VH-VL binders against c7peq0. Designs and how they scored, part 23

Target 1, 252 residues: c7peq0
Amino acid sequence: MHNKIYNSFIDRKAKGIKSFAVLIDPDKVNPADIADLAAKCTAAKVDYIFLGGSLVITNHLDECVQQFKTLCDIPVVLFPGSPSQVSRYADALLYLSVISGRNPELLIGQHVLSAPAVKKSGLEVISTGYVLIDGGAPTTVSYISNTTPIPSDKDDIAMCTAMAGEMLGMKVVFMDAGSGARKPITESMISRVASQVSAPIIVGGGIRDAEKAYLNCKAGADIIVVGNAIEKETSLIKEMADAVHAAAPVLK
Short names: E, the ipSAE of ESMFold2; O, the ipSAE of OpenDDE; V2, 0.75 times the mean of E and O plus 0.25 times the DockQ between their complexes.

## First folded at step 4 (VH-VL; framework fv_olinvacimab)

Design s8
Fold by ESMFold2-Fast, scan of step 4:
Structure s8 (fold): chain C 252 residues (1-252), chain A 120 residues (1-120), chain B 107 residues (1-107)
Amino acid sequence: as target 1 above (252 residues)
Amino acid sequence: QMQLVQSGAEVKKPGASVKLSCKASGYTFTDYYMHWVRQAPGQRLEWMGRINPYGGDTYYNEKFKSRVTITVDKSASTAYMELSSLRSEDTAVYYCARGFEYSSSYFDYWGQGTLVTVSS
Amino acid sequence: NFMLTQPPSVSVSPGKTARITCRGDNIGDKSVHWYQQRPGQAPVLVMYYDSDRPSGIPERFSGSNSGNTATLTISGVEAGDEADYYCQVWDTSSDHVFGTGTKVTVL
């Protein structure tokens, strides 16, 4: 439906409801495991399935999206490694502009090239100000983006970058340390950004436990995204989802 | 090789404050959360709070929040825990304990403990 | 507020199996960690994330967690395993919660 996923972000934020998203890389997931993973996400009341990876092939992406759409009712949101990674079967696309960097290809160039295909896909497009934070190790995203991440202790630079993105019309702010991050983003940085922007804030990268997911929500994150920790221990899906949901101001 | 060395035993009167230190060596200090956990004689372990040495983010057990302050000196690779308004029931062994690399769920290495006795 | 209950003591003969339980409401939905504490010493991590073993901990130590009960199992018990054992979880209402502790005596 029309702006359905973005409206869910806005509505949930307005109510103080925190959301948990599981990030799945179509290139790494075994197709035989998808049914079990979808069932675990459903049982844990996962709010969104984020699907993406830096080098995902379009045909393989389509198959993966369709499997999740067949096996569960959780919205599937594309988190692409490039603006060209689209599947018309998903519910929405996070259209990432890497505003933390100074690479014009990742700010607008690749978007110009992908726009006709994105339009033709019929996907809900959610303009996203992507703020890459130094996670202490090179990640696939940092290598592919060919941009310098914001230092992990420069809260005000992250804040000003997110504010600029919002003022330029980005609907969502995504703060990411990257899937291979050693260090997750600090609560102080999340709080600083949340104090100055009204857009929904997605936080991901390096989150290994329920305590960090919970504290990130308390700091002002609206959506927590976890990938690597879940790949190692799928049992963490339920614990992290419960912690994120418990961070809402009213849990009745 | 890895060590957490805590300051020596303290004897305090009710109403006083105590500041304990925990010096880390053998690893990158800023890569691991530092927690403080206490144990009253013959009793269970009780978590007090933690700090992320890199960003300085602190998180405290609600029971201690009004009286406890955890800080770090990155240059000295040392964590501190100050507990104010001491009561007799604060008599305990106080441990610093390291979280796993950028995970605060569990404690993989512990200091030797510091006995704090609060008596009139 | 979240509570973790352990039996106060477990007595076991050398070479046999000791089972230390940790009971908590829906504890199977949480990650459980276990610590060994010998008299006068600091705790030592012996099990994390229900069933993962730290380097240096013998294969005789294993763990499980389901429903309302987590269990630390020590097979082929040795005299050196005699200690207090504590389970631990994190909970939104109670932060880091330690169990009441179980003294394992090897007779």
Scores: ipSAE 0.757, ipTM 0.885, lowest interface PAE 1.2, mean pLDDT 89

Design s9
Fold by ESMFold2-Fast, scan of step 4:
Parts: structure tokens; C-alpha cells; sequence
Structure s9 (fold): chain C 252 residues (1-252), chain A 120 residues (1-120), chain B 107 residues (1-107)
């Protein structure tokens, strides 16, 4: 039982500290660029490196995880799109249940198939209620998940879905507009969810600038995840990290 | 053809309120943030606030937060900026400007500007 | 409060290179955007995210950003480039901050 990463989520949330995570797709990153990327993440004080993608295969994942683990001290957390995205070298696994949809394979079926490998890996497992929100365009996640996302203006549906996930024992809520999302999740929806759940809230998808990352934190997000924008402009890592870290705590 | 067309010039007395409009055409109004930026004669550009037309989420410059209200009418593809308790220092050209591709960090398309004069 | 300072004016001869600086503490950690404003007209975006050029802006416009100084460079300056130029960043304490502006005169 290693709960170091989950404990860092809840401890930081309790203190009002906001966290910034860089999402890296092992299949898209050039291995020659990993050292520079790790150095930039370290200099920017990035809190977590999320590794994964809907189509990532296990052999690429292991290599990428090991490179980041040797090049920096930032915790590496797996954000898997499938049961095959398991690497024993990571610090933790976000064990996603797609609670926004009604596909039993993504609610529990694939988890049954992956459980022996996950247990054997020795990874810290963080049960995660994954809430897919409509980002205005089909995403790899929505295609792979074979589910309909929650409409981007249905704040109460997202809120009730997150509450149900928490009540069913999920440790973390992940609100995702998906990789390549046209529209990020609204501050209104984040605030509505944050008003009803105590679990750490991860928000990602469609975040293109420091202002949106900051305002999402002000709305109640605890961890901001950015992938596509960083993939295109690595110079944004420092600006976004600074914005997230500067977000004032919400006093209740 | 993308266009942002703003309402005409206004002359107001100190203490009054002014409400300016910005009508968008040639793109999907709810897909882009709308910002308001002013420029006093001979001075730098000054950002006032923005709205996400889709959800109505607003974010205001702290300097104006108590006096400014930004709203939208989705059916008319029109954004509004109301500034209350006007002072002579509020004399400026007021611009609406579009954020590009759900980004709020920069402004890719600007309205022609509306001159607001506060005097007397 | 975050501040961006620009030189008030830059004079350049046609065909030469104009460099417009924008100074701010650790501005190299921020994304800088640039606007051109001709007299009586609305601003026009000419550079974004330090060095990315909008469609329709000629390749003679380029940008850089490092340390405490961002620079907009206009090579092969033409008479039509005469305008006021403003840099802009976003900051948590100051929101969207515009520079003091630089008047480029082509003589």
C-alpha cells in the first residue's frame, strides 16, 4: 500500500495549494526531446507528470516513464486510455472509471481484465471517477470510450455524476474535455462540481493559456492538466505552472 | 466575412452609466471569448474584462470589477459592456475584441471602437 | 503590479530593420503578443506567443522573448509599417497588461 501520490493530492487540496500537471503522450513525444522537457518541467516546478494517451502501447510507456524517473524528481502518474497502459516504474496509476457514460466495459469490465497486472505492478492505485465533458469536437477519448460526453452547459449533470462517483468510493474526480478539445470546461461547471465534492478535482482538456488555467483553479479545480498546448509550445510550461501556483485558496 | 460592429459614440455626464454593444457576424458567436479593451486619448490600451458567450462566465480587471458588467445576447450575437459611475477619466475609445480559438491570452479581431466622452 | 515598458519611438529608414523592445521582469517566462495600431484605427494582431505570425502578416515580421526583454523585429521596413506597436502579456496580479507603446516612424 503506497498512498504517497493520493496523499499529496488531498494534503495540497486541504492547504489550498493548486497543482499543475503536464500530460505527455509517449507515442507523440520524441525520445530525444525528453531531457529538455524534463528540465523545463523541473525549472517550472511542475507538480506531476501525467503519462498516457488513448492509443499508447505498454512498451513505449515503460521507456518514457524510466526516462522521466532518471531525469527528474517530479512524480510520474499514469493516465491510461486502456488496461495495457501499465508501467511498474511509475509512482501511481489513475484507475479510470468513465462514470459519465453507460459503457459497462469502461465502468468495470476492462478493470476486471487489468486488475491482476495492476496488482503485480506494485503501483499505487488511485480510483478515479472520469467525467468526460463535451469539448465541441470528437476526441480520441470519446471515440475510444464509445460514450457520449456530458453537454458542456449541463453543470448539474456533471455535479451529480461526480457526487455519485465519490459516494461509490472513487478517490479523485477527473473532469476532462478530452485531448484536442475545441472548448475547455467552463468555470461555472467546475464551481458547481467543487461545491458538492470533497475529493480532489483534476481538470483538463482545451486549456490553451495561463488565464484559463488560473481561472479554473479559482473556480475550484485542484489539479490542472495540460497536454496539447504544451506539446505545441513548451515555453507555456513555466507560464501555466506560475499561474496555477498563484491561484488564491478558496476559503470555506 | 467576419465583423465586429460597435454602437455609436456616447456623451455622458459624471455619475451616469453607459452600455455599449458589439455585434458579431461571420462566425459562431458562442465559440470565442469576447473581451473589452479601452484606450484613453494618447494612452496605452487597458483591458477591462471578458465573457465566454457560451456559458456566460465573466472575468474582470480588478480596477473595473465594481463598475463593469459584461453580458451577451446569444440570439442576437451581441456582447454588451456596461460601465457605471462614470468619471472624466473614463473618456476613452472602447473596443470589443475576440479571443482566438477559446484562448483568452490575445485578441485576433477587433471592433472599430466606440468613443465615450464624460464631461460637464 | 506587472509593468511592460517600451521605448516611446523608433525611427527607421525604408528597407532597414526596426526593433521594438518590450521590457518586463522575467518576461521570458510569459507569452508575449504584439499589436499594430495605425492612427484612427483599431489594433491589429501582428505576432502572438512570442514568435508566431497570424495569417496575412508578412514574414518580415518576427519575434523573440528571453530574460527581461521581448522584441518585435520588422525587416525590410515599408512605409505602411508606420504605426504604434503594443506588446501584451497576461499576469495573475495584473490580468492582460499592455506596454506603453512605441511609435515607429519610417523616414
Amino acid sequence: as target 1 above (252 residues)
Amino acid sequence: QMQLVQSGAEVKKPGASVKLSCKASGYTFTDYYMHWVRQAPGQRLEWMGRINPYGGDTYYNEKFKSRVTITVDKSASTAYMELSSLRSEDTAVYYCARGLDYSSSYFDYWGQGTLVTVSS
Amino acid sequence: NFMLTQPPSVSVSPGKTARITCRGDNIGDKSVHWYQQRPGQAPVLVMYYDSDRPSGIPERFSGSNSGNTATLTISGVEAGDEADYYCQVWDTSSDHVFGTGTKVTVL
Scores: ipSAE 0.640, ipTM 0.830, lowest interface PAE 1.9, mean pLDDT 88

## First folded at step 5 (VH-VL; framework fv_olinvacimab)

Design n2 (at its last look DockQ between E and O 0.20; V2 from the best seeds 0.00; counts 0 for: pae O 4.8 > 2, placed apart)
Fold by ESMFold2, look of step 5:
Structure n2 (fold): chain C 252 residues (1-252), chain A 120 residues (1-120), chain B 107 residues (1-107)
Amino acid sequence: as target 1 above (252 residues)
Amino acid sequence: QMQLVQSGAEVKKPGASVKLSCKASGYTFTDYYMHWVRQAPGQRLEWMGRINPYSGDTYYNEKFKSRVTITVDKSASTAYMELSSLRSEDTAVYYCARGVEYSSSYFDYWGQGTLVTVSS
Amino acid sequence: NFMLTQPPSVSVSPGKTARITCRGDNIGDKSVHWYQQRPGQAPVLVMYYDSDRPSGIPERFSGSNSGNTATLTISGVEAGDEADYYCQVWDTSSGHVFGTGTKVTVL
């Protein structure tokens, strides 16, 4: 079904249901550990597996996607560092434009180059406005994107960036402090953005505990994505998923 | 050297308010959440709430939410907790406690505690 | 509200093992942290994320967590281990919750 994954985002948002996504970097994950990871995600009722990273140097992407698809029923959504990193075996692609930056290559340029291959892949393509927020130190994504992150206390800049992205046709807003971020995005900033966009809001970067995942949801995030904390301690998957699933939107 | 130094003991009447301070030094104050935890005589520890000193974002225990206010003065590296409408059961030692960097999973450093006695 | 219960006391002979339990509904799905509190002093973190030791805590302190029970184990108990011990979790309904506390006595 076309738009199955995007429709799940908007249907769950409309019902007030929060979603938990586990981010897995195919260059970092040990293939021997994928079965255990898939089992833990299934037991925790994880809603999505986001697969990708800022640099995907190996050609293990297809293999990794196929392993997860055979080991569990959780949708696999590509979260690539560039628009050209695709696998036809995934369920959907977050086709992200770095709208927080002023780099025309990451706004649209690389998409022009990748579009034929993306179309041939047959993947569900989800237009995603990617908003990079300062995570307290340079990250791989900030360096590779050659963009200045939005300062972590400039809520209005993040809000206006997300509003503009939605008005320009982005179907999803992805607020990200970056893989390996030192500090996560504040609840205040999430709430400010959530007050002004109707698109599903994905929040990631620097989320280290269930409390932060829960409070981000209460601030208005629709989908919480966690990678680094899970890589270090897979037992957190259940606790974070439970916290996200128990959350309700913060009413302001 | 890392330090959390709390204000001195206080004696209050029922119905009054108290505002306690916790001065931090030896680390970047805004990078760590600050929590307040109390302990009534002979009782377990009880978490009251916390603040992100960078953003001012607060998160309170529902039991205290209507009576507690946690604030910071960034320039003084000081957190405050104000508890209003005091009752005799608010007699306790009140601790400030620091979370880990950008996480509040557990509390890795504690102040010395401030005794608040509420009696008529 | 989420409840954490601990036995009020545990008595142990020097050199033996103290086991301090913390019971909560499905506590095995949560990260459990432990604090030691000596009389008249502030708590000190002695275990986090079920089984991780902070710097300066000896290896004779260990932890486990599964099902409805988390356990802090102190092997080779010394007089200096005599204190109150509290478990702690975070819960969506209650925020940060501490256990009822266990007094460890070395006899």
Scores: ipSAE 0.764, ipTM 0.894, lowest interface PAE 1.4, mean pLDDT 90
Fold by OpenDDE, look of step 5:
Structure n2 (fold): chain C 252 residues (1-252), chain A 120 residues (1-120), chain B 107 residues (1-107)
Amino acid sequence: as target 1 above (252 residues)
Amino acid sequence: QMQLVQSGAEVKKPGASVKLSCKASGYTFTDYYMHWVRQAPGQRLEWMGRINPYSGDTYYNEKFKSRVTITVDKSASTAYMELSSLRSEDTAVYYCARGVEYSSSYFDYWGQGTLVTVSS
Amino acid sequence: NFMLTQPPSVSVSPGKTARITCRGDNIGDKSVHWYQQRPGQAPVLVMYYDSDRPSGIPERFSGSNSGNTATLTISGVEAGDEADYYCQVWDTSSGHVFGTGTKVTVL
């Protein structure tokens, strides 16, 4: 039960199935819109709802999680900006270590502080290597953490970083160009990482259309995460989901 | 600095095949998708397909899927497009175009084009 | 098949503003890119992701996209702007789709 979400990642990856995740910021989403959003996600066969933001200012996380859990059967996975953003009502938590940076607080320090709460929550905890890639704009994460993202053209660094994460026992690699990224992660980088990593690869940041989502999948991404584009236009959910689901297994 | 140089004009008869080349320079060939787009005289641009030079993965316009083959020679940084069973309506200027490294949604560099004339 | 429709021609006087529309069902949900093609030349990217301008493209070029219509706007039109302009999107069913093209004539 405590590995249900992770097992789904592994199973789908093994089958060559690509997954689409909608990222919702609990602080930005209008509660009045959640019902419609949930319906659209369901209709589009969205695979996961990721809840999280770079900065959680309000305590709306629990409410948001509960609303989605009530309105749809899509697994709700916490994608927190900090390990302290925990809701026991979610299906799983991506426990993120920013392995692209060298800030010990983001590697383990914040985890130590949040560990008791996370443990008490009873959530499935999925150790995640978070790899921040330069998206052409400063991210909240980079700014707050004072970490430098991996340059967008340094595929080998990304690869080695992901490899290290996996070898350290992280179960999932999350490559993120960040919210509002001007430059989404390149297919070359995704391919390079995918060639050396067996763990599920989540890719997010700057994905603006279905074609990009599709090609990221073709390059090796297992899960595509889209937030900003969906926030701007919810009608993209189905289009992107369809594209992701249509993507053939990666050629390695 | 970045350039796509295409092969010369071709004249073919109906039923024949044509293979065009596009040599890339000034960038890492395998980091960008290569697309082929054609334009019949006085007509709009028409996308034919693309290839990932690194993996060899192709994606074709359904209209051309049965007749078009896109390949690459990585060592030569060259992409190829072969169109078979040529018809008069295939008379067009054919372009190779680079898809941007972080997105293949648009084409930032184009070859000079190759005129293919199909006539009896 | 997804279709993009452009006006066949737009005439504009030098120094004035030309607006080229690209219509498609819910095109506002898509990323629209624009290409300029001068006679006898290959297309040149002039706008991408609705409103992003490539390096080297003058600021007098701008783009917008909403609803069923994307628009390329050329302010302060110059003689050199005379060309065919094509919008382009990606469609799940159709692949990359180009508009019908608009010939901009500078009077």
Scores: ipSAE 0.026, ipTM 0.557, lowest interface PAE 4.8, mean pLDDT 90
ESMFold2 (binder alone), look of step 5: mean pLDDT 93; pTM 0.952

Design n3 (at its last look DockQ between E and O 0.01; V2 from the best seeds 0.00; counts 0 for: pae O 13.8 > 2, placed apart)
Fold by ESMFold2, look of step 5:
Structure n3 (fold): chain C 252 residues (1-252), chain A 120 residues (1-120), chain B 107 residues (1-107)
Amino acid sequence: as target 1 above (252 residues)
Amino acid sequence: QMQLVQSGAEVKKPGASVKLSCKASGYTFTDYYMHWVRQAPGQRLEWMGRINPYSGDTYYNEKFKSRVTITVDKSASTAYMELSSLRSEDTAVYYCARGVEYDSSYFDYWGQGTLVTVSS
Amino acid sequence: NFMLTQPPSVSVSPGKTARITCRGDNIGDKSVHWYQQRPGQAPVLVMYYDSDRPSGIPERFSGSNSGNTATLTISGVEAGDEADYYCQVWDTSSGHVFGTGTKVTVL
């Protein structure tokens, strides 16, 4: 598979360019609103559309991917709730291992079952170390996965988890407070991880305003992903994208 | 129910420092960013900075960054703002202000304000 | 240095409509919030995210934001609406920025 999407992650990181991703849940998005959403993302110069994050698929995944691909040129990257949630029409797949947890099914078990189908899909597959951080309330991922998120004040545990994931071959680290999170990941935790990890760092969960998106980038996040806040208020897309694009890398 | 109670008025000489307090009650102190905003007589409101009381992460207005320090005492549910190297232009009412949970966009609860007068 | 400029004053007769403008470069791309401040008091939030009204603020308060101008509109103005009004945004270079303020006087 050509590595166009992954290469864009590492090339932008090397240049200190921050990226904004809009997370769309195919089960939650109103199909009638997709055209307006795609137009707003295009006007705001959103860098990626992430599709996924649901517990159940309503047969909308392929249709949703195809609608976005028809309506805009923004890369569509799958962020699946399970490894079997694939669409051959997407540009890439974040193949997530929940390295913060101790559930072997989420670490590797489900991947063994889905690997033939993922290979057959022809998608660019991006190995992703998924680090779940406590967002101040139980999340769908925390409950369903039967895992304990990393406590939000344990910066060193998050750092060591991300370091280990990178050493084991993960190409990307995804720090996530989870959909429905009350509180986002702290700037101090992001900074701690960024100081020790060279892989691109995606940060999401609980981000409600442009200031937080900006400060997460300043702390060392490479890609900011926002879903819930934008679902309620699509006018935030432009403001958050502008904030992310205006951020500079944190250098010592 | 929710309340922000600030420390009393201060009179300082130029070159001194002042440390103001803002005691919160009626809500979970660590779940909300705490901001400091000042208003010189007859002037507009001016944002100085904010703190995440949970983590201690701070973000300052560049105008004040070299002179302002915002801190918190979690056990006392109290935020502090210290302004050093005071000048006569620093004469103002200083407010602490809070927004909604983990949203720093706007300020829906304000303390009563503390007058700081800098006079030689 | 992001700048928000408001007219210094607006005079309005009781029962009429006051329109308070807040001008900034591409302010329509930002979320705008509005505060009412009576003499000697702390500010009170009266509008947020351009057009959302806090609990307890009458429906006669409304807001809009497009292009270079955000507007707070108070219809059916009452004597109790007499106050200073400030707009506010967040900006990457300046942080939180307040407008120059508008004194609304009810005739």
Scores: ipSAE 0.814, ipTM 0.918, lowest interface PAE 1.1, mean pLDDT 90
Fold by OpenDDE, look of step 5:
Structure n3 (fold): chain C 252 residues (1-252), chain A 120 residues (1-120), chain B 107 residues (1-107)
Amino acid sequence: as target 1 above (252 residues)
Amino acid sequence: QMQLVQSGAEVKKPGASVKLSCKASGYTFTDYYMHWVRQAPGQRLEWMGRINPYSGDTYYNEKFKSRVTITVDKSASTAYMELSSLRSEDTAVYYCARGVEYDSSYFDYWGQGTLVTVSS
Amino acid sequence: NFMLTQPPSVSVSPGKTARITCRGDNIGDKSVHWYQQRPGQAPVLVMYYDSDRPSGIPERFSGSNSGNTATLTISGVEAGDEADYYCQVWDTSSGHVFGTGTKVTVL
């Protein structure tokens, strides 16, 4: 088993390097726009392309993956809303368990069903503790998962949840306020989690500007994920990437 | 089980074109990329290009881009490679090979190869 | 253009260990795959993603990749291991690139 993507997370974290990931929904992105997007990501030195959506309505995942792989040299990491959303052409898969909720299907049920296909795909599989945080608005993730997000002001709950995930062997903690979040995750919460978790911490949801991205990094986030803001304004890619990279300007 | 069977040897004159075929069996043809790789006598393997059999999307080695065309017939689970403006340097064994992944792809199954001889 | 360089030949006695190197700039950052090609035959995958063995490939075969060098190691070499071996990587600018090939001779 190869672990190049995970190793990159670990190595960068160890060096104090902060990473920026652009989240792309295969069902929303126009194939004709991918070339431009890839170019902008490359120019901005985006560290990862995350591909995934809460709902997979169309079967465009493979095509989306291969387009990005063709157009840029940025690792493509699957961030699926369901374990069944797999493309063998990606560089890695975040194998998500929604540990903030109590839905057994999202903890292990769907994983059992998808396990053979995931194994057969040959993808690098990165066990990920997914922690859904209340973003001030109902999110697709919350609705589909039928889980209650952790309140935005309950830092201790988030911390304990992340700790549990790590102790259960999950290699990465993903804190997400969800798509379209009105309230991004607070620096306080990120700091609290980071103080107790050694695993790489990915933070996403509701990040709309470079300042917020920067602050999240300073608080303890290792990887910042942005989707919606970029979809609305692609020019933000460069600004946010620069901010994230400036948060820990360590050279490789 | 899984097998790639290529068309027979070809003898061509300089300036001519050759079209080779590769019939796949034992797996879902459209689920894997198909690549073409050639090997001149006593030389190393050289990648020519690939096709997504599902979408028809192709990607070529820049060296061959102007002369090579890769196509598929999904109904026949067959990939084709046409090389035009043949020259003596094109004398080689040509292989089709199944690609498992995209960028970091390795080739887990190979055809038996087709010898193409270009001579005046 | 990205290039992979292999030694032209490696000679080894039966039962001994053969090491085939593949050199390229920062090849350690890439996934390296290896192919065995016996005379008159098509290549066969013997190692992928640096160190993973395909089904049917004996444990005598192992791989590593770091820095500027990937290595295919064949322990307990047998007569049947005599072949040409090629490393292969993907390069964004060059596409799939194969090494120059190494002829392994079993003495």
Scores: ipSAE 0.000, ipTM 0.497, lowest interface PAE 13.8, mean pLDDT 90
ESMFold2 (binder alone), look of step 5: mean pLDDT 94; pTM 0.954

